# Ledger of designs, part 21: VHH binders against q9vm92r272to629

Target 1, 358 residues: q9vm92r272to629
Amino acid sequence: LEERMAFIEDYQQTQARSLLLYVREHQPAELISENGTIFSTTLDFALGKVKKMVRHAEHYSLDDARIKPPTPAEIVENQTFMVQSTDVLKSNAKFKVSEKVMAEYARLAGLYLDQIESLRPDYRWDGSRNLWILKPGYQSRGIGIVIRSSLDDILQWTSNNQNKKYIVQKYIERPLLIYRTKFDIRQYMLLTITDTKVSIWTYRDCYLRFSSQEFTMDDLRESIHLTNNSVQKRYKNKTNRDSRLPKNNMWSLDQFKNYLRIMGAPDGSWSKTYNGFKQNLVAVVMASLDETELLQNAFELYGCDFMLDEHYNPILIEINSTPDLSPSTEITARICPMVLKDCIRVVVDLPKNPTAAT
Below, E stands for the ipSAE of ESMFold2; O stands for the ipSAE of OpenDDE; V2 stands for 0.75 times the mean of E and O plus 0.25 times the DockQ between their complexes.

## First folded at step 3 (VHH)

Design k3 (framework vhh_8ghr_2)
Fold by ESMFold2-Fast, scan of step 3:
Structure k3 (fold): chain B 358 residues (1-358), chain A 127 residues (1-127)
Amino acid sequence: as target 1 above (358 residues)
Amino acid sequence: EVQLVESGGGLVQPGGSLRLSCAASGFTFSSSYAIGWVRRAPGKGEELVARISGSGGSTSYADSVKGRFTISADISKNTAYLQMNSLRVEDTAVYYCARDSYSSGWEVLYSDAFDIWGQGTLVTVSS
């Protein structure tokens, strides 16, 4: 119940940010009409909600137990905002304000979004659609993953599929695309624990996985939005897909570096991306270790999935503790056996006797 | 017999410089090994201050020493160095040279489980 209330609040906060993102990315004249049905109070509500988020993020997070359920008046205010903002975002409803007034709202939207995005960098990945990805609680190789935009649809889906214990996460609406197609990057990580001492390793090679279809937000099908090979191998590449993309839906790291060169990406873009992978992985592992008592002599291989934003900043999507190492393409046929072979070298080289002189 | 022998420690004033050397015997610096400098201050735990991967390739530094310390390796002399500049009182510690094994495919991001250690060299920064 409390998880449900927390999700509803997150959804509503995301809607406020979505409206402000929409206002920021359009010219004021495009947003208004003399026959407009949306009033400035809708923008005031969104700005107020984001301003509260900024204040909360600037201060230490209060204990979750102190969060009270919304009052009936607050529920009505949120419902009214959801209806009005949805009309703008999904039905292209126009504001009935002057162009000068709309320009001021656009300026304030930009200011508050910049403030919250500086405190919550992950918010820069969000678009104006308030999309969520729903994943089964157990590892299913992409099976059963769905994308939803409606609060009611999300709540109904989770209720109808309780046996799968779904996890609900924000969908990354603004990923970097290659030839208009969605991709992710599979990066391997090895964690070793010897005599309570921990070591974290990253594999020096990685590969990209592409969707079989050109990216579009008008269709939320898994063939467009889920880059997992177990999903994509079920679909034929579409004819509208750029011919420069691989028929087997994977690129090597060298092919990606060549793409960056051809597209004129800034020098050091890959180094920036890879350093970001390393920082994200160390942070996640260290946070995990604070919560768990260490076992003596353990190792685990992880498959880490990243997307990139338009500035080549990595976005960690998930860490899979049982990565698929099967040779599904010529790229995985090369890299996966090497990863396994190199894991043995690292594990065998670790100290076996904790009482040995150092 | 595999050994690491440190040298170059001593007493230095704040703002001064010192260069530590780590001579390896019984193995050669190659792409299979990383060398790290780990320090242990009185009453404090171990801190990895600098690391060099492979045969003089990638380097990394702790935030506390970044911009002030430089790690390097001379493969022909089978020796690693830690150049310490703008030394502070808090840099006072015993500095250990340590070997960290890694395969040609893996890069260590963090390791407190080095397999071979030197005996350490004392660095004291005082007025």
Scores: ipSAE 0.360, ipTM 0.659, lowest interface PAE 0.8, mean pLDDT 80

Design k4 (framework vhh_8ghr_2; at its last look DockQ between E and O 0.79; V2 from the best seeds 0.00; counts 0 for: unsure alone 61.9 < 65)
Fold by OpenDDE, look of step 4:
Structure k4 (fold): chain B 358 residues (1-358), chain A 125 residues (1-125)
Amino acid sequence: as target 1 above (358 residues)
Amino acid sequence: EVQLVESGGGLVQPGGSLRLSCAASGFTFSSSYAIGWVRRAPGKGEELVARISGSGGSTSYADSVKGRFTISADISKNTAYLQMNSLRVEDTAVYYCAKDSPTGSWELIYPFDYWGQGTLVTVSS
């Protein structure tokens, strides 16, 4: 129940940000109408909500444990806000305010969004659609993953599937695309535990996975929005997809680097991305260590999935234990055996010879 | 002998700024490894705050400090820096400068091979 409440709050906060983002990204004249049905109070509410978020982020650790139940009045206000904001975002409802007033709201929206994004950089990846991805907790390979926008739908989905612990995550609405196609990067991570000490290793090679379809937010089908090979192998590549994309829907790191060069990415873009991988993974592992009993003399291989933003910052979307190492493509047929072989170097050779190559 | 010496820590009010320095000796900054700032807050585990390549060409940050902290390196001085702006109470920690080492196909990213003695940063009103 507490988790549900926390999610609802997060969803509503996200809705507020989404509305403000929408307002910021459009011209005031486009947002208003004499016959508009949306009131300025909706904008006031959104601004207030984000302002509270800013204050909270400045003064308090964003610990979900401090969520208070809403008052009845707050519930009504939230409901009203959700309805009106949804009308704006999904149905292009217009505000019944003057252009001058709307311009001021847009200014404020920009101001508050900048503030909260400075405190929560991850919010920059949010769009205006308030989409969430639902993943089964114990299932891997993209099975049972759904994307939803409606709070009610999300809650209903989780309620109907109580036997399956679902993880709800904010969907990245503005990922970096390659030739209008969604992609992620599979990065391998190795954890070793020796004498109660954890070591984290990253493999210097990785590969990209592509969707078989062009990316669009107007269609939330898995063929478009999931990149897992287990999902994509079920679909044919769209004929209108860019011919420069691989037929097997995978790139090697070298192919990606070549793409970066072709696109004129700044020097060091990959290094930035890779360093970002390391940074994120260390953070995630460290955050989990307090909760995990460490086994002595153990190792675990993980597949870590990253998306990129427009600045080539990585976004960790998933960590998979016992990742699929099957040679499903020429890319995986190459890298997977190598990863395994090289794991032996770390786990067996290195302890015997600390100067051994890994 | 490889040595890392941190400096610049101290007491600062919320919203204030500090600049930490890490003077390195026994090696020269190069792209073959990275320099990182790791912090340990009371009662909390270690957090990698920022990382920079030894050449100074690439940087990365923890989400908790993005937009507020900046890691940099002066190769000529063999010194790394952490500019900390808009400090918060939760930034209170001992900050360590650390260096990793190049490895083979598997890269050790934690722990770092070398650590400094640390410098205490206290953010308090």
Scores: ipSAE 0.525, ipTM 0.851, lowest interface PAE 0.4, mean pLDDT 90
Fold by ESMFold2, look of step 4:
Structure k4 (fold): chain B 358 residues (1-358), chain A 125 residues (1-125)
Amino acid sequence: as target 1 above (358 residues)
Amino acid sequence: EVQLVESGGGLVQPGGSLRLSCAASGFTFSSSYAIGWVRRAPGKGEELVARISGSGGSTSYADSVKGRFTISADISKNTAYLQMNSLRVEDTAVYYCAKDSPTGSWELIYPFDYWGQGTLVTVSS
């Protein structure tokens, strides 16, 4: 029950941020009407939520945050906020305030969002739709994954499917797109485990996987949003898809680097991205070791899936302990056998000769 | 002989700032490897806090420090820095400077090949 209550709070905080982002993205005149149905107290509530989040993030050790059950009035206030904010975000409902007042709210929204985003940079990946992805706890390979926006739908779904132990994660609404198409990057990671240490290795080569459809938030179908190969191989590419995208929906790293150069990405953009992969993977592995029983004198090969944001920063999506290494395209036919061959060099050859190539 | 010497640690109140330095000798900063800052908090494992290419061109940060910490390098002094702002009690740790080495197709990214002695940062009132 406490996990469910924590998710409900996360959802409501995300709704507050979503409303402020919507306000920042629009001109004040676009948000108001003299016949508007949305009160300024909805904005006051959202600003208050985000301000509290900023204070908790900055001064956690100085604040004695105390949880109290909400009063009946606070429950009603929160419910009213959820209804009104949803009307704005999903139905384009208008505020009943003057343009001058709306402009001041827009200024405050920008300030509070800048503050929380500096402390929580991952919030820059969110949009205004409060979308969540539901993944089954069993090994799914894309099966059973759904994307939902409604709190009630999410709670009903997880309640109806308790045996599957769904994981609920915030959906990334602002991924980097290539020719209006969502992609991810498959990065291989190797763990080698000895009596004295765990060593983390990344493969210097990787590949991109594209969706068969162009990206839109107005349609939550898996053919648009789940870029893994097990899902996408069931779909045909849309007829009006950009012709510069590969028919087999994969790019090599060299093709991606060429794209970056053609599009005028800053020098070193790939190096920045790859260094970010390494940083993310070290952090996740180190955080996990206290909760994991180590199997001495072993190795584990992982397939790690990343997306990028608009500034080429990596976003770690998944670490798969059973990566598919089948040659499904000319891209995987080259890289997958080499990953395995080079893995043997690390596991077998390097222990025998410390100067061996890896 | 590769050597990394950290300095700049100490006691700081919450909200304060410190700048850590990592003076390197026995090699010249280059883009073929990275310089990193790793911290060990009491009773906790290691955390890679920040990473910069040896030429200073590319940086990355742990989520726990993004927006508060900045890694940099001064190639003329062969020194890397970690500027730590808005410090929290949770940032209390021994901070190590570290260097990797280039490898073949599989790159060893942790543990780093060479480590400094560490410098203690304590954030308390």
Scores: ipSAE 0.382, ipTM 0.715, lowest interface PAE 0.9, mean pLDDT 81
Fold by ESMFold2-Fast, scan of step 3:
Structure k4 (fold): chain B 358 residues (1-358), chain A 125 residues (1-125)
Amino acid sequence: as target 1 above (358 residues)
Amino acid sequence: EVQLVESGGGLVQPGGSLRLSCAASGFTFSSSYAIGWVRRAPGKGEELVARISGSGGSTSYADSVKGRFTISADISKNTAYLQMNSLRVEDTAVYYCAKDSPTGSWELIYPFDYWGQGTLVTVSS
């Protein structure tokens, strides 16, 4: 299957970047030992992988998007690399090279990572854990979502759950945190299609959803990493969680704006974030439109989930075509009915009376 | 009535610069309305290249122009500007100043509600 081969390639490329990130972030002396079990060939392999990624990212074409079956020799090389790099990243195994040789590898790692990150800015929020989030294709609200780090576990999971058509995505390991706690932002989007005309709308209000526990990469439990209300409502908030965070694990937009003011965020940080939502959503919709769909009269409500980086830039993590509109908290009890009512105004009233929604 | 009048387009060599102006009447930039610059080249469709909030002063840019183009607004003159640097042949297009007009609680983010007449930018080799 092309999807399976593409994922394996993506996983291996991510492992190579993870190893180089690890090398870049540690002093050479900390990475080596005279009794080390990892040899320089592991680093040579990782550098080679990232160098190929840089070359491919510089040249976009149909052929560059295709994944070719690996040769038997490549399968063996990949397997050896996976075993050795995993020993470094998960077991703190040491390299058996001189400090000068390690310093040169660290320099090259930095160079190649800088190159690929300039071409793929989304790589900047990756860490060295090579974590992936697996979501069932037909379910929303966090049901059936799992986080996996092992290639074998991911492949077995998707094979054992073939009928559920799982979507596999890279996990964002370095998001902005509020009081050491993970959050995402639910932003509603409305798409209207009339004949060949596409109109994209964003709802002016949004809300934040918090995990019930402080963020840590040492523990992959859903109570820490999945911010969906259907997941989080099953958990009590931890005692050591910051008391300024809400009991119901949601903040209104006004509460977030107040937090930005209290923390001394630059003036206009929210406007920057919201403008980023708009640009991201327009770009994704325009890239995804099928000309056949443009010939239909239709509308669709989407729930869009964003995280933020440390500079308040949005990271789009998911678009849900069947968003949860239930009144799960006082915030959603207020927002969700208004979203639905306002959709009717745009779809039904505006075509008859252009001033109805103004 | 809302009117937008663009100016500043013309012929320029690759690597050159141009500054476009958009004079607005019929509304003030101190309102909740946002101003954007949209370009269209024959056969390519429309692209929102830059946006500025009329009240908040926040800016955003398309990836294709980020780092090269700068949008700004002078509230007292009710005029928006697009400074275009390091121009490429691919930037050749008619550039429109567009007003974003929110409809109730839903904000129309594509396409903009009101457009000016446009100003032609030609970047030739």
Scores: ipSAE 0.409, ipTM 0.669, lowest interface PAE 0.6, mean pLDDT 79
ESMFold2 (binder alone), look of step 4: mean pLDDT 76; pTM 0.766

Design l1 (framework vhh_7w1s_2)
Fold by ESMFold2-Fast, scan of step 3:
Structure l1 (fold): chain B 358 residues (1-358), chain A 122 residues (1-122)
Amino acid sequence: as target 1 above (358 residues)
Amino acid sequence: QLQLVESGGGLVQAGGSMRLSCAASGFTFSYAMGWHRQAPGKQRELVAKISGGSTAYDDSVKGRFTISRDNTKNTVYLQMNSLKVEDTAVYYCAADTYTETSGWEVLPYDYWGQGTQVTVSS
């Protein structure tokens, strides 16, 4: 119940940010009409919501945040805002304000969004569509994952599927694309416990997995949005897809580095990305150590899935405790046996011969 | 054993310069070496790094700090110019090592120096 209330609040806050993002990203003249049906009070409400989020983020930690039930007046205000903002975002409804007034709202939207994004860097990955991804509470390799944009649809879907313990997360709407195609990066992590010392290891090689179709937010099909090989192997690549993308939908790290060079990515982009992988993985492991049972001389292999933003910052999507090590492509046929062989070097050989891993 | 020893810290007046040194023993410089700092009440942050001739800097120090290395001496340097009171922190050297027989690398935190204090007065 409290989780439901927290999600509803998150959804409404995201709707306010979505409206302001939409306003910031369009010219004032494109947003207005003399016959417009949306009034300035809708923008005032969105600005007020984001301003409150900024104050809360500055003065409270996430653990100290208290969600109170809304008053009847607040329920009505929220419902009115949801209807009006949805008409703008999904039906191209226009504001009945002057161009000068709309330009001022666009300026304020930019100001408040910049402020909240400086406090919540993860918000920079959001678009204006308020999309959420619903995942089963077990690792299904992409099976059963759905994307929803409607609060009512999300709440109805989770209530109808309570037996599957679905997890609801904000969908990343602005990932980096390669040749207009969505991808993720499979990175391996090894956790070892030796002489009661916990160590985190990252594998220096990785690979990219591509969707079978060009990315578009106008079509939420899994063949476009879910890069898991178990999903993508069910689909044929579109014939007019960029010919530089591989038929097997995977790139090696070397192919990605070559792409960065060809596209003129900033110097050190891969190094920045890889260091970001390390930072994300340390943060997750540190957060989970209090909940992890420590066994002496144990190890655990994880497959970690990342997307990148436009600045080559990694976005951790998922950590898989049972990574698929089967040779599904020429790339995985090479990498997966090497990962396993190198695990033996760390876990078995290093304690006997320090030079094996140094 | 891999050991990192920092030196060159101390007290300096705002607008001054200071050079930190990190001497590595027990290995040859591999792919990535860096300088991190931790100010009182703040999280440890990356200041500068060098990898295969490529360098990267935190925006707060870009144009003021320069990272370099001397592979002959197994030493990494951080040249700090136009120092500000806000640069006051403990500065740590860190190394990412690569093995020829293993693709796994332990996180930089396992290969940290003891740190050197830099205090910038007004």
Scores: ipSAE 0.283, ipTM 0.618, lowest interface PAE 1.6, mean pLDDT 79

Design l2 (framework vhh_7w1s_2)
Fold by ESMFold2-Fast, scan of step 3:
Structure l2 (fold): chain B 358 residues (1-358), chain A 121 residues (1-121)
Amino acid sequence: as target 1 above (358 residues)
Amino acid sequence: QLQLVESGGGLVQAGGSMRLSCAASGFTFSYAMGWHRQAPGKQRELVAKISGGSTAYDDSVKGRFTISRDNTKNTVYLQMNSLKVEDTAVYYCAADSPTGSWELIYPYDYWGQGTQVTVSS
């Protein structure tokens, strides 16, 4: 399947970036040992992989060649790289090179990562663990979502669950945290379609959803990493969790704005975030629409999930075509009925007979 | 992509009349449309707005200006009567989302290039 080959390539590219990020974040002396088991060829492979990504990203507007099947030699090189890099990233294996040689690799790692991150800003949100989130392709209550780090586990999971048509996405390892706790932001979007033309709307209110426990990468439990309320309502908030966080695990937009003020965030941080929501949503919608499909009067409501980086830039996680509008907390009991009521006002504002408009 | 093209400006004597036209392309008919103006050294201000069948006017132009829309021609008009010297400004056509909790984000809210209206005494 083209999807399988594309994912394997993406996984391998992410492993190369993960290794270089790990090298960039550590002192050369910490990465080496006289009894090290990892050789410089592993770093050469990672640098070569990322350099190819830079070349491709620079020419993404030109003719693209589809992914070719790897040669037998390339398969062996990739397998060797995966084993060696995994030993470094997961088992703290050391390189058998001099400190001077490692310092040069760290410099090159920084250079190549800076280049790819300038072309692919989304890569700045990735950590070094190569984690992926697997979601069922049908609408659900967060049930069946899993986090995996092994290529073989991911491929086996999708193969064993073909009837659910799982979607595989890179897990965001370095999100902005509030009081050491993971959150996402639910933003509603409305599409209206009239005579082959589409209009995109965002709801001016939104809300935050918190995990029931402090964030840690040492434990991949759903109670820490999945902010979906259908998952989180099954768990009690932990006693070591910051007491300033809400017991119902949601904040209104006003509460978030107050937090930004108290924490000394730059003026305009929310405006920057919201403008980013708009830009991300327009880009995704325009990329997915077919002109020939826009032939009738219609409207569609979406729930869009965002995380933020340390600079308050939004990271689009998911768009749900059948969003849960149930009153699960005081916040959703207020906002969800308003969203539905206000959709009617937008539809009613469609132009009447021209005689009535004048 | 939304495009707005204003026309109909120019020089007119105090007490006279003028009609501005704003031709819109690349948008659906659910948008609110408005006319704004900016006099030298002042901030841009809303003059008139039309959303569906409802109109709104700034107090300074009530009874003198009329906004109307021809959805068939995708054009909005501003009929200006009993013009005063203080009506002298660059007039801008703008697409705006309906008043409410939903913000139109595509096609983006656009401003036209503007059209100069000069009222001489």
Scores: ipSAE 0.411, ipTM 0.667, lowest interface PAE 0.6, mean pLDDT 78

Design l3 (framework vhh_7w1s_2)
Fold by ESMFold2-Fast, scan of step 3:
Structure l3 (fold): chain B 358 residues (1-358), chain A 120 residues (1-120)
Amino acid sequence: as target 1 above (358 residues)
Amino acid sequence: QLQLVESGGGLVQAGGSMRLSCAASGFTFSYAMGWHRQAPGKQRELVAKISGGSTAYDDSVKGRFTISRDNTKNTVYLQMNSLKVEDTAVYYCAKDTYTPSTGWEVFDYWGQGTQVTVSS
């Protein structure tokens, strides 16, 4: 129940940001009409919602954190906003305001979006479509994953599939593309725990996984949007896909570095990306330690999935506690056995050599 | 065994200065060291790193923060000048070690960090 309420709040906050992104990205004259059906109160609602998000992100206080059910008036206001904002975003409905008033709303939208994006850099990857990815909790490797945009569809899907305990996450709508094609990067992480410390390891080698078709937001099929090899191996590469992309839909790190060189990326772009992987993973692990009952000597290997932005900053998508280490391509046939052998070396061999750190 | 203890945080006015300390035991001079921070609702980010004689900084703190090391005390410092409200976070000290015989690179984190609050 509370989980459902939290998601509805997240969906509504994302809708408000989506509307402001849409307003920021269009000319004021394109957004208005003499016969417009959308009033400025819809924009006021969205701005107020984002302003509250900014305040919450800047200052988290137990005094300010007070859960309460919405009043009937608040329920109506939320419903009205959802209907009107959806008409704008999905049906191209127009605002009944002057161009001057619309220009002022566009300015305010930009101001508040800049504020929240400075506090939540992950919000820069969002578009105006309010898309969510739904993953079954007890399935692996892309099986049963769906993408939905409608609140009612999402709630109905999770209700109809309660036995699979679906996880709902915001979809990344603006990833970096290579030759117009979506990809992710598999980065390995090893966590080791002793009586006195936790150590986080990142593997210096990685690989890229490509979708079988060119990226488009006009079509939400898994062959375009889900880069998992278990999904992509079911599809043949589209005929008009760029021929420079690999037929097996993977690149090694060396191939990616070569691409960066050919495209004229700034020196150090890969080092920046890799350091970003480390920053993201350390942040997630350290945040989790407050809630973890790790009371024994242990180690765990994770497969971490990243996308990149246009500046080669990483976006963490998923952490898999049971990563696929099978030799599915020549790239995974090389890297996966090395990762496993190196895990044994750092867990078993290094602790028995007290001079290994010099 | 490496233990890292952060100290030196507190409340400071915007425009002010503060120095954080990270005391290490079991530390070797061959290890790279860094400072990370995490603000409420945000992911943890690396702000400064020192490896041998070279330093590196995140763009948001470049020119304002200075990382340094005292080999005699096995201590790493973060000197923070011209502090902004956006610098408010818990600051963590970390060890970064590359293991040349394997592909693994390690980060050791120890302790709860030190809170820095910058008022407007």
Scores: ipSAE 0.369, ipTM 0.665, lowest interface PAE 1.0, mean pLDDT 79

Design n1 (framework vhh_4orz_3)
Fold by ESMFold2-Fast, scan of step 3:
Structure n1 (fold): chain B 358 residues (1-358), chain A 125 residues (1-125)
Amino acid sequence: as target 1 above (358 residues)
Amino acid sequence: EVQLVESGGGLVQAGGSLRLFCAASGFTFSSYAMAWLRQAPGKRREWVALITSGGSTDYADSVKDRFTISRDNAKNTVSLQMNSLKPEDTAIYFCAADTPWEVLWSYTPQDYDYWGQGTQVTVSS
């Protein structure tokens, strides 16, 4: 249906950006061969696709926002592009162009990637692998999550698992790493509903969760890529893993702030991150409230998972409506009971002493 | 009855130090985040430092590395150690208590649950 067509378009746009990222990351001489099998039309297609994305993001496009089915000619062009670009990205196929021509394509790739990334900052997290993460619609603590790179595999997986209502999201290929290891940040959010108002809250404390192994895109195993404690507790930490990382695979906020200080992060990096958490959560909740029917005089506790980019911008991964509050480590043994107790305090209507601005 | 009482303000020369104290009573202190805010003449209140119930700290860029906030849950006190003071730090400093849950929508310093009366800090030349 229309959702399927929207996903296919998103996948194809991501493929175009993946090809341009690959071209930007390699020297022109490495990309070409006198026996090359890839046409310059493949690069022209990718550039055209990204150029249209830039115009759309700038709202210069006069096209209807509604997704239109592709024409037969467009289907053929897209299919040809997908085959050729995949040969480059996965099979190291070479372009049959001169080094001078390839250098010009690399320059244009950099130009258009810079433009779209300035308009869509989330695109800076993408790599050249076009990877997607598929999550079951029910929240099962990482169980049933898979990573796929093939459009056909993704469509087949969702068709074969219709009863689970899978959510398909772009995999974040360029996250910030700590000592070469993937992590995410658990941030709690509280939604309270009274007779007079709905309020959204963030808990002022959080914690980090680490993978048991060093990060690599060459291996898509869950022990590397899924930081949930329910997944990671099944795995032993690898012997070559950095010894500065915790044995229980969690850091407190204070430990993270100390890391930022030691690594020479800019002053205010955590404040920037936390403000970004707040902006992302408000946007998501506001969009959801328009579509949901909430119970009166109630509260809902959510566990929100974030990753960071190299500039400490947060990336919202998921919101869990049934967060794990078990004391699984010394960090969760401290934080989780406090979160629960503090929810009760908010719901009890604490005294308020407001101060006027003027 | 809820009370927040600031103390430790005064006159100090540029480059000097002061330590502010806030004594809290009438609520479960250990469950609240505690903050220091300041208001200079003719300016709006601005946030200076925050310490969560768990002890995590945050600071405004203008005071980073010069000010240190700390708390003593046994005594229901929060303190602000101010080093390398500048004339620009001259203001009335307020202690405020906030729930560990920060309101996301329309959050301002004025939305804190409890406020003290303030203590004057003056930094000369």
Scores: ipSAE 0.201, ipTM 0.570, lowest interface PAE 2.3, mean pLDDT 80

